VH-VL binders against q9rc53r339to534. Designs and how they scored, part 9

Target 1, 196 residues: q9rc53r339to534
Amino acid sequence: AQTHEFSNKLNTISGFLQLGKIDEAVDFIQKERKIQQEWIHFFIERVNDPTVSAVLLGKISQAQELGIDVDIDPSSQLLTPLQERQQELLVTMIGNLLENAFDALLASGIENKKIYISFTDMGDDFIFEVEDNGPGIPPQLMESIFEEGFSTKEGTHRGFGLALVKKAVHELGGAIFLEEGELGGACFVLTIPKHE

## First folded at step 18 (VH-VL)

Design R1
Fold by OpenDDE, look of step 18:
Structure R1 (fold): chain C 196 residues (1-196), chain A 118 residues (1-118), chain B 107 residues (1-107)
Amino acid sequence: as target 1 above (196 residues)
Amino acid sequence: EVQLVESGGGLVQPGGSLRLSCAASGFTFSDYHIHWVRQAPGKGLEWVARISPSHGYKRYADSVKGRFTISADTSKNTAYLQMNSLRAEDTAVYYCARGGYRWPFDSWGQGTLVTVSS
Amino acid sequence: DIQMTQSPSSLSASVGDRVTITCRASQSIYSYVAWYQQKPGKAPKLLIYAASHLESGVPSRFSGSRSGTDFTLTISSLQPEDFATYYCQQHYSWPRTFGQGTKVEIK
């Protein structure tokens, strides 16, 4: 389903065209293209795994359609090769974490929805972080949210997604946990050992 | 060459204010985090604050929260530390340093001395 | 906050000696520990990051290692220019925290 922001952009383009403002329409399209190119450039430089890049790009696009602003920490880097199983599970985990964030943000009704992503391969462990500016997770629920079947009013499938993430990260010998973020919402941290 | 140059240090009375500057050069300013780290005379190192100039996200040590404000001007490749309600315990050499989200501090300025005394 | 407990606070050594400094984290920080060298009147200099990675331009006599939450900086053969204060630092979480420092003095 086309989200509000995508529709708004199309409406803007359509508006320019209806007004005979072709140059403005082209300029608008070019600006959007430039943004996309900047993301592509970032991933080419910072992520050597095309599958991970593709998933992130897809999710960023989805976020934009949902009116969610996504930032990636500029120091983020993933240049260490992933094993096949690591890649497969990382993609799954990233997807589920971001979907969880989307659900939380959409349910919150806040106007300036934001997600912050960071990842690094600097140490002996891969670290991936997804933070949002939603309502957060109460301390009492920090363990329960990873249990199968757990659901909150903010998302009917949140518990299953996070349970899957927990299972996946444990399979890799890693861990998932919550920490205090910078945006005031939920901040999930994945740690994955480079070598098992 | 990566360079960080602090300025703005000096003598100030308790309760006073001071603004420090960190001029960066030799690297893409927006690709890194800028930190302030201070060192009281004869003491160890204490992290004070961090900013990501690219999106403006900030972090502070509890000891300075509510009193200090970190900022950055990407057009000038300069980070700032506005220090208000200064206390004697804020007396230190203040360094700016380059880092990342989970990076070390790989480049440091020469530091600027802030003395809070009546 | 993550505490970094550094030891010893000071040591005396001679040129050519093997020097070892340790730092223990209060919780798991994986391998995200850095070591710095600071000389009087100068800013700290990065030596090691991610527990065991040598910063570019740093002599190979410096090395870092990890065992759980215990981190070690080793100088295999102390040189005259190595007399300084050394700090460990975790670069894993916020706030960033440093060890208390170790002053390496000439014996």
Scores: ipSAE 0.865, ipTM 0.940, lowest interface PAE 0.5, mean pLDDT 93
Fold by OpenDDE, fold request of step 22:
Structure R1 (fold): chain C 196 residues (1-196), chain A 118 residues (1-118), chain B 107 residues (1-107)
Amino acid sequence: as target 1 above (196 residues)
Amino acid sequence: EVQLVESGGGLVQPGGSLRLSCAASGFTFSDYHIHWVRQAPGKGLEWVARISPSHGYKRYADSVKGRFTISADTSKNTAYLQMNSLRAEDTAVYYCARGGYRWPFDSWGQGTLVTVSS
Amino acid sequence: DIQMTQSPSSLSASVGDRVTITCRASQSIYSYVAWYQQKPGKAPKLLIYAASHLESGVPSRFSGSRSGTDFTLTISSLQPEDFATYYCQQHYSWPRTFGQGTKVEIK
């Protein structure tokens, strides 16, 4: 199924073509392509793990389709090789954190939805951060949100994502916690030791 | 060569305003964060503000919130610090520094002196 | 805010001496500590980042180590050009915070 944002882009292209504005249509397509190429270039230079890159790129695309603007801190870097289990769990955690952010933002109804991502391998620990500009997490819920089955949202199969993240990061000897971020919403930080 | 050059410092009265500039060269401006760090005479270092020119996210020390505004012009590779409602305690050498989200300050300017005095 | 408690405030040493400066963080900041050298009238210079990584161009006599929330800068053999003020700084969280500084003076 085509998302709203994707459909809008196609409609824009179609509109230009219907109006005989071929150059504008081409320019529009080229701009979109350029953006994608820039992301690819970023990941090639800053992330040496193709699986992590692929997951992030996929989520970025999904965010765009949902009308969510995603920024990755330009200083982000992941060049230290991940162990097999680290990789497996990291992509799971990243996926779940971003899905959680998507859900929170979509439920909030706010305009100009944003996600900010940062990661680094500079120290002895990998650090991944996912932040949104949603309503945030009330202090009284900061522990409960990681419990299995906990959800403030309606629907089936909710409330297991963050619990899974917590379990996964602990398996790696790391930690998950909330911090004050850039956007004012929920800011989740994952720390994973490079060596156990 | 990475270079940061501060300018705009000077003498100003309490309650006055001053605008500092930091001209950057020798690196991709949008790939880093730009910081202002100040040092009062004979004192230690104090972080003042940060901007990520690529997306415009800003942070401030509590001591300057509401009074100082950091900004950046990517077309000029220049960061700015607009200082309003200046106080005597704002007297310091102001350094521009390059960093990242969890990076150290790996490059510094020579600093510019701001003196707030009646 | 994360406090960086640096010690000592000052020390006197001779050329060739081993010098040790310590900084303690008020909470876990993992390994995200930097050390700077500052000479009078000059900007700080980065020496160490991520607790133990030597910045490019910095002499090997400088080293950094971590034990929990305790961080140490070591100069293995003090040289004449090393007399300066040194600062620790956490680069983990916001706001960035510095230690109080340590002035290394000639004995």
Scores: ipSAE 0.875, ipTM 0.948, lowest interface PAE 0.5, mean pLDDT 93
Fold by ESMFold2, look of step 18:
Structure R1 (fold): chain C 196 residues (1-196), chain A 118 residues (1-118), chain B 107 residues (1-107)
Amino acid sequence: as target 1 above (196 residues)
Amino acid sequence: EVQLVESGGGLVQPGGSLRLSCAASGFTFSDYHIHWVRQAPGKGLEWVARISPSHGYKRYADSVKGRFTISADTSKNTAYLQMNSLRAEDTAVYYCARGGYRWPFDSWGQGTLVTVSS
Amino acid sequence: DIQMTQSPSSLSASVGDRVTITCRASQSIYSYVAWYQQKPGKAPKLLIYAASHLESGVPSRFSGSRSGTDFTLTISSLQPEDFATYYCQQHYSWPRTFGQGTKVEIK
């Protein structure tokens, strides 16, 4: 997905140049550099795990292609080293939560699609939060969304990844919850003990 | 040196309005959350409101929802608390405090007194 | 809302005493408890966060601990400047909530 996104950006630049729209090509390049610089600075200062950084950058790029605006709370931090299994499962869980948010937003009629990510390592547990401004989850479906094969004819399509997330977080001794977030949609929170 | 300086307190009548300011310095304002916490005379601490200045997200205590509005001006490194429909029980010293995602309040201003009485 | 039940409401102690203040959360808040010191006419000062982490510049005689939803602030050898009111506060969930305070007075 990173190669496909990069190729699309090169095609856009080439298109502007082929049409003689040099100023538009320059402006596009300058905007892309500014966005990359801001994210690179954030991850250098706030996230000491290169695998988590790579997954978040990749999903931000994917969201841009899908027309979804992704932000991260600037006070977020992940400076505590992850154990190898924690890193592997956390990366998978973050990816699945973001994919479910993409699916919910794409299935919705909302025009200003937004995802907000927050995380901290301040306490004895890592906490990760992924929320969207989509339709949310009705309280009567709250337990069902984590079961394998969950479907509704009128419900939110979150895919089967939430069952995987629940099993993965349980392997780490943690939990997954729904909370009230900032955006009015679904807000999933992962808690993972630093030490079992 | 991290500093938070509150201003705008005073005496108001019930039903009145008042706007508090919190001028911040010594840190990157938009990288943190800004809170208001109040303390009635001789009583304990009560959290009132929070803003995330970078994205404008806000939270309020139930006791002030619909009456108080928190805001921020990142160009002035200043947060505000607009207090409307004031009641006697809103009488307190109002502190501005710095925080973050699931953080404690790691820096506090000196406080500004709001007195609501007839 | 998460209730923080703090005890005692006040205590009298002498310089050199070991002082213990407790706080109970009404539900799980993991380790996300802070302790503040407040002297008359002054703003609160952060002492401990995340149950046991000592804030920079705070004397090492202050410590915090957790057992489940029970949290403790300990002053190992009370000093004259430690006579103040102490508050616990959960920093996990909205709304943020404080204990009612513990006034530590000279005996």
Scores: ipSAE 0.827, ipTM 0.911, lowest interface PAE 0.6, mean pLDDT 89
Fold by ESMFold2, fold request of step 22:
Structure R1 (fold): chain C 196 residues (1-196), chain A 118 residues (1-118), chain B 107 residues (1-107)
Amino acid sequence: as target 1 above (196 residues)
Amino acid sequence: EVQLVESGGGLVQPGGSLRLSCAASGFTFSDYHIHWVRQAPGKGLEWVARISPSHGYKRYADSVKGRFTISADTSKNTAYLQMNSLRAEDTAVYYCARGGYRWPFDSWGQGTLVTVSS
Amino acid sequence: DIQMTQSPSSLSASVGDRVTITCRASQSIYSYVAWYQQKPGKAPKLLIYAASHLESGVPSRFSGSRSGTDFTLTISSLQPEDFATYYCQQHYSWPRTFGQGTKVEIK
């Protein structure tokens, strides 16, 4: 079974206590609570949609359980109101892009697994970016990864996620691309016009 | 008041080195990106480099890759541009600018002049 | 790299004139174009971002618009303090790139 980051944190606390390192246990707990409050503060300030905030928080928690370090560019913002259908499809797309990144990182042997998320509503289009420090997408597969049922031979059940993202973003009149990111792995970018 | 103040410019021989500083104030430094943008005398603007101080991610223009290094010290609210192997073409006023993810440059320093000549 | 082709390189205008400066991107950058004003010996100043959004404190005589990859800065009634060089800049992709500038001169 997977080692979960929450269970690891409880084991770390228990280990400190069993070794008589009380101050270290207290410091660890206080640091974790500060990190959670910083995320909630970020979402209150930067994301004016509780459903999108909830999905991102949930995925950050899941990543912690998987041993994946997730960060969001602190200049990110989503303050423009989403229409109901935009919200529904964006939640689906964010979830599927993050699950795709989790799967790629977990299947890799990469040390210090990382995901970086960036987004903006500054222009006439919403832009969302999800990148990882995994193996990336070979050039010969770049057009195929969005086809229905595409998967690596090892991960067949996960082959529908990117096709769903492509369909969802096209329903909103937007697009999905691969770009060069900060981390050297895959970097998916969604562009979604604010109005049809 | 948002303020960016560059320093460290001067006259340098070709092949020499300089380190520019950008001291920031009036905003939370680690919440933004810091850029260097240069302007040769009588010429237009050229983006040079960017750092995201919170995570240390860096980008460089092709014209300076391998020669320039951008860095930041969040405890001092200061970004730096280490310029090595300087060429005559690097002669410019160097501006420090504030940005973010796909943002414009919303605040600029006054610039510092770098002159590379024999 | 995305080229930003700005025109004209210079123009001569009188106070009160309507002035239009254009900038064409070599590929789609959505609305992510900024316009800067620069006076001699000074740093650039942001006027407009995301094609049409006025930066805080910028007079309403400045406006921006987009048609596809063509972007326009308009000064509806030129004032004496508006004589300067103007630059467009895409803020969508890396590297960030600028137009070559348009010098707006009195005549």
Scores: ipSAE 0.834, ipTM 0.917, lowest interface PAE 0.6, mean pLDDT 90

Design R4
Fold by OpenDDE, fold request of step 22:
Structure R4 (fold): chain C 196 residues (1-196), chain A 118 residues (1-118), chain B 107 residues (1-107)
Amino acid sequence: as target 1 above (196 residues)
Amino acid sequence: EVQLVESGGGLVQPGGSLRLSCAASGFTFSDYHIHWVRQAPGKGLEWVARISPSHGYTRYADSVKGRFTISADTSKNTAYLQMNSLRAEDTAVYYCARGGYRWPFDSWGQGTLVTVSS
Amino acid sequence: DIQMTQSPSSLSASVGDRVTITCRASQSIYSYVAWYQQKPGKAPKLLIYAASHLQSGVPSRFSGSRSGTDFTLTISSLQPEDFATYYCQQHYSWPRTFGQGTKVEIK
């Protein structure tokens, strides 16, 4: 269990208390509780797959530990049941895409690191999107980044994770590609047909 | 019942400014995107701008970039379109519409007329 | 930008007729196409979303289909209240783009 952010929050609370700022401490606790409840409520209503929800929640927590702000598009929805293999591979792909984003953002050294996630089951295909506000991917590398063993010029290893994602999505008859997003960095889009 | 009500339209001179409002009700404002779509007299529909009130992300049509600003006040369930440097070609009925990421426009207001003329 | 090429621009039909309107996307947008009906002086009304999903409250005589990047709106039996202008729209990417519209007139 990652306890760094948790410890930081406890330290903050402790600090308020040591300073006699009881109201501030209480307010801080209430805000944190509210945020947690909001995430849980969102996933309960919008995602019918507990495994997917758990993975996303875990990654959100991890992002917070890393100082990365994560937003999920509020219109996101995944209520169509996933087949067993779809679930397994989707979880893998989500994990790898987010890890890739974490690595890219941490390597960039930019302030105000952000990730934007969106997903929908509205159409004939599931669409899952992970976007960051990092340096992005040059057009010349948009194809090669999915190759196994690919490494960026800066020495950041992305190839294995993205290669795995590409393999997984193809197994499901879907696709992975880059699009222009909200944040200006890399925006990965997964499409998965509802019926294989 | 989902409702969107536009206001703020009117006559303005070229180069002038106007601020439109879209009051939303009957749904959780922050769970959706709010759009402005305009229609020139006798013409088709043109998407103008979008905002996601929950985090403030905005998008604009190229035709209005740098001149129009979309915003939202979640406390009032209201979206706004600040229109500056207005041109004659901006003359249109402006609709606000509800949507989402990769969603259609499932709810529309009745529109407000903006006329840019000298 | 994704272009939505809609055809025809206008058509004349009679009550009871089968009406078909087509829209072609310039790129793959999967099934993310919507159809709207607009009557004079009124706001557009959503009919179909995600290519083939009927919006709640819309009569069953309206239907949508997809073949690749070709999308079709069908009115199985035109009713008097169906004389209007129809628009396709992609709701896949930004900017959102509409077809040119199809005016369905009384023959």
Scores: ipSAE 0.878, ipTM 0.951, lowest interface PAE 0.5, mean pLDDT 94
Fold by OpenDDE, fold request of step 22:
Structure R4 (fold): chain C 196 residues (1-196), chain A 118 residues (1-118), chain B 107 residues (1-107)
Amino acid sequence: as target 1 above (196 residues)
Amino acid sequence: EVQLVESGGGLVQPGGSLRLSCAASGFTFSDYHIHWVRQAPGKGLEWVARISPSHGYTRYADSVKGRFTISADTSKNTAYLQMNSLRAEDTAVYYCARGGYRWPFDSWGQGTLVTVSS
Amino acid sequence: DIQMTQSPSSLSASVGDRVTITCRASQSIYSYVAWYQQKPGKAPKLLIYAASHLQSGVPSRFSGSRSGTDFTLTISSLQPEDFATYYCQQHYSWPRTFGQGTKVEIK
């Protein structure tokens, strides 16, 4: 993971200190802390599963290090208890979907990289959505991207994340598919029945 | 108590412009989506536009794309609908409604009448 | 766009009657359907969300059900205050779309 943003923040703090601007340094730190607290507050109120919260929070932090802006739809809610296997696989799926988004965005070279997340437990199915503002997925590849080993990216050990997600969601009796989202890139939707 | 109050409706000529306002109270404005839904006289309901005030993401019905702009001022807990290039078929009562990404419209304003006529 | 085909367009009923209104979605929207009641000169009122969940404050005589892409609003025993127009609506995707409406009139 890239640490340029973290380094930049430290440099900023260091800069204030070197200039004798202690109050500015403290203010800067407090602002950063406030942002983190806001995320924590959101998860405490909207997500009753600490493991899911922890994974999302970790990925948000990672995204920030990569220069990717992450938003979660404010109406998102996950208060219905997950079964043990649902939790385990959901965490795996979320992790892989976000990693896939990271890779797509980093490879695209676009400015203002953004991810939008939404989730709900309102209906009979859990719905989890991860969207990016990358190049999207051509219609011809919408099925192939879930195949094991399929990758449009360079490098080793690619093309397994989405296949794993598909396998996991199917194990739960759910589905994964692409839809039109908010950002114009790839929008992955997971649906998981609350009860099998 | 959740309240939405629309204002700004009136009579306007075809090709004219009008700006509607929706003042929200009784809830955390940034935690929800704000929608405009319209109803032509004697007709059904038609979704017009949506905004997520916290992020600024907007969506529009095809019938109003390029002509209408939805916006929000979180400091005022108010959403707006700027309507340009108005047409006769835009004549309707315009409702402001509260919702979410995959939520129903759980709260509605009283509506404001927009009449487009020469 | 997802089409919501609502039926019937109108019906006549008496107080105490069981009333059923149906709505069919053009594609799978899971359980994300809402029902609204609207009286003349008034804004719509949410009755049911997520196909079968009763909105707070709504009488228990109102209920919703789902079978695939078919959704049903049921009024178990029609009351005088229930004469109104009812709309189904999908709250799954964009654009949001409504059924054509059903006017429930007094027989």
Scores: ipSAE 0.877, ipTM 0.950, lowest interface PAE 0.5, mean pLDDT 94
Fold by ESMFold2, look of step 18:
Structure R4 (fold): chain C 196 residues (1-196), chain A 118 residues (1-118), chain B 107 residues (1-107)
Amino acid sequence: as target 1 above (196 residues)
Amino acid sequence: EVQLVESGGGLVQPGGSLRLSCAASGFTFSDYHIHWVRQAPGKGLEWVARISPSHGYTRYADSVKGRFTISADTSKNTAYLQMNSLRAEDTAVYYCARGGYRWPFDSWGQGTLVTVSS
Amino acid sequence: DIQMTQSPSSLSASVGDRVTITCRASQSIYSYVAWYQQKPGKAPKLLIYAASHLQSGVPSRFSGSRSGTDFTLTISSLQPEDFATYYCQQHYSWPRTFGQGTKVEIK
């Protein structure tokens, strides 16, 4: 999906040039370079784990292909080294939370699809948060969404991936919660103790 | 040299309005959260509101929700607190503070006094 | 809302004394507690964050600890500049909430 996005950007540039719109092509290239460099710069400064950085960058690219606007709270940081098992499971959990958010937004029909990611290593627990501006989770379903195989007619895969996340975070001695977020949709929070 | 400078405090009658400003310098304004925290005379500290200037996300204490509006102008590195329908219990020194995602308040301004009295 | 119950409300101490101030959260906030020092007419100053991490530039006589939802600020040897009011604050959930404060006075 990353090579397809790159090819589409090249096609856009080629289209501007073929139409003689040189200033528009230059502006597009400059804007795209700035956006890509800003994400890379953010991850170099704020995320000390290359595997976590890679999964986040990959999911941001995937979201752009899906028409989903992804942002990360600029105060986020993950500078504390992860233990090998923490890294393995955290990458899996982040991926599943983001895929859950993609699925919920794509099924929702909402036009301005948005995901907001926040994380910190400030305390003795790592905290990761993924929220969307989709339909959210009804209060009566909050305990059952983490059960294996849980589904509603509209939210079939949300509970399935969440069961995997719950099992993974439990192995690390942590927890997963729903909180009220900024966007009005689902806001999932992982807590992972740094030391067990 | 992180600096936060509040202004706009003063005396106002109940039901009145006032706008506070928080001018920030010495850091990249849009990389942080900006908060307002108040302290009534002789009393403790109460968090009032927060904004994330890069994205415009806001949070409010229940005591001010619907009456106060926090905003930011990233081109001026300034946050604002618009206070409407002021009450006597809003009398306090209002501090501007810097934070982040689940951060403490790591820098504070010197405060500006708001007095709501007839 | 998470209530932060701070004690004592005030204490008297002499230069050189060991001072301990406690704060209890009404529910789990992990380690996300800050401690602030405030002198009369001045803004609060961050001393400790995340229960036990010393803010840059703060003297090492200040320390913090956690046991479950109980949090402690310790000043190992009180200095003349340490007479002030101290506040705990949880920085985990919304709204952010403070303890009522502890005034440390000269005996």
Scores: ipSAE 0.821, ipTM 0.912, lowest interface PAE 0.6, mean pLDDT 90
Fold by ESMFold2, look of step 21:
Structure R4 (fold): chain C 196 residues (1-196), chain A 118 residues (1-118), chain B 107 residues (1-107)
Amino acid sequence: as target 1 above (196 residues)
Amino acid sequence: EVQLVESGGGLVQPGGSLRLSCAASGFTFSDYHIHWVRQAPGKGLEWVARISPSHGYTRYADSVKGRFTISADTSKNTAYLQMNSLRAEDTAVYYCARGGYRWPFDSWGQGTLVTVSS
Amino acid sequence: DIQMTQSPSSLSASVGDRVTITCRASQSIYSYVAWYQQKPGKAPKLLIYAASHLQSGVPSRFSGSRSGTDFTLTISSLQPEDFATYYCQQHYSWPRTFGQGTKVEIK
């Protein structure tokens, strides 16, 4: 939720102030404002859906508090209007894919945690991609990660959120699958028909 | 006005090296992907490599992986293709092209000829 | 790698003719096919992307269509400037791949 991310930022500012670190508090506020302005400009130009923009911006902010570097491919575009049900389910799927990436990265020993997001609407299908530089998905688990209640001893929570994503994308007539990405970890791709 | 201008082609012996440049103008360089696509004389088109200059992510065709390196200098709006261990089958016109995430190649340079011959 | 099988390799036509060029993908690429026109000594020029979308500045006599993994470029009434080689290209997955080309010659 956005109130959770806002509370985390307030706690950070409050902590600096309580420790007498006024310059650090000011620097934190200025950094957050700069990041917000750059992303707002991107979303105004490239994303024509305020709900999708809000989810992405919220998750970027959450990732920053978790020490995870999130970037979006600057050539991404989502300018085609979403139907109401497409918007509802896409927001759910984006949220769950990003939360699963957060969980995988936080459970890893990887120091430079990264997520890369890419999307396009230029064809008959919307395509949305989320990848991380985490451990990836072992080949023997590839089919089972979409089953309800899937879990491993290594603590991946992707199976619970991924089952919801698979159900949502299938309701829209689309698909979810894995690709080889830019970062060497998991790369989930959603395809969603614009019609039907 | 979108422009891509290749340079650096020429005659090279097998096993040699050559560096191609692609100077871009008329668009925000870091907002797009830059590709190299080649065409051997009298033959079709073959994609070679891609870079996302904003983040430095790269992709290569299997035929060139380990021998060619694509890079970009965003301060100069220029992409490069370093070509090492050149072979006769690398002889082609090399085009620089603009793209994006799952985009076609919407703008092309005029190409630069690389000839690998002893 | 996704193979793009383009046909015919060559055709002869007169000004005013309708020309159809086909391209088949070896697996699903959704609508993500582009068509390029190339004249001798020049770079390819994008005509159609995403199977059916006309690139800015391209005449409306060019059109594209899709049926499953079969893609078609149609020139409804050939003009003298349309004699060239045409390539299809999938822009969905890595590596990007092209058809082998179709040379459209004056009859």
Scores: ipSAE 0.824, ipTM 0.913, lowest interface PAE 0.6, mean pLDDT 89

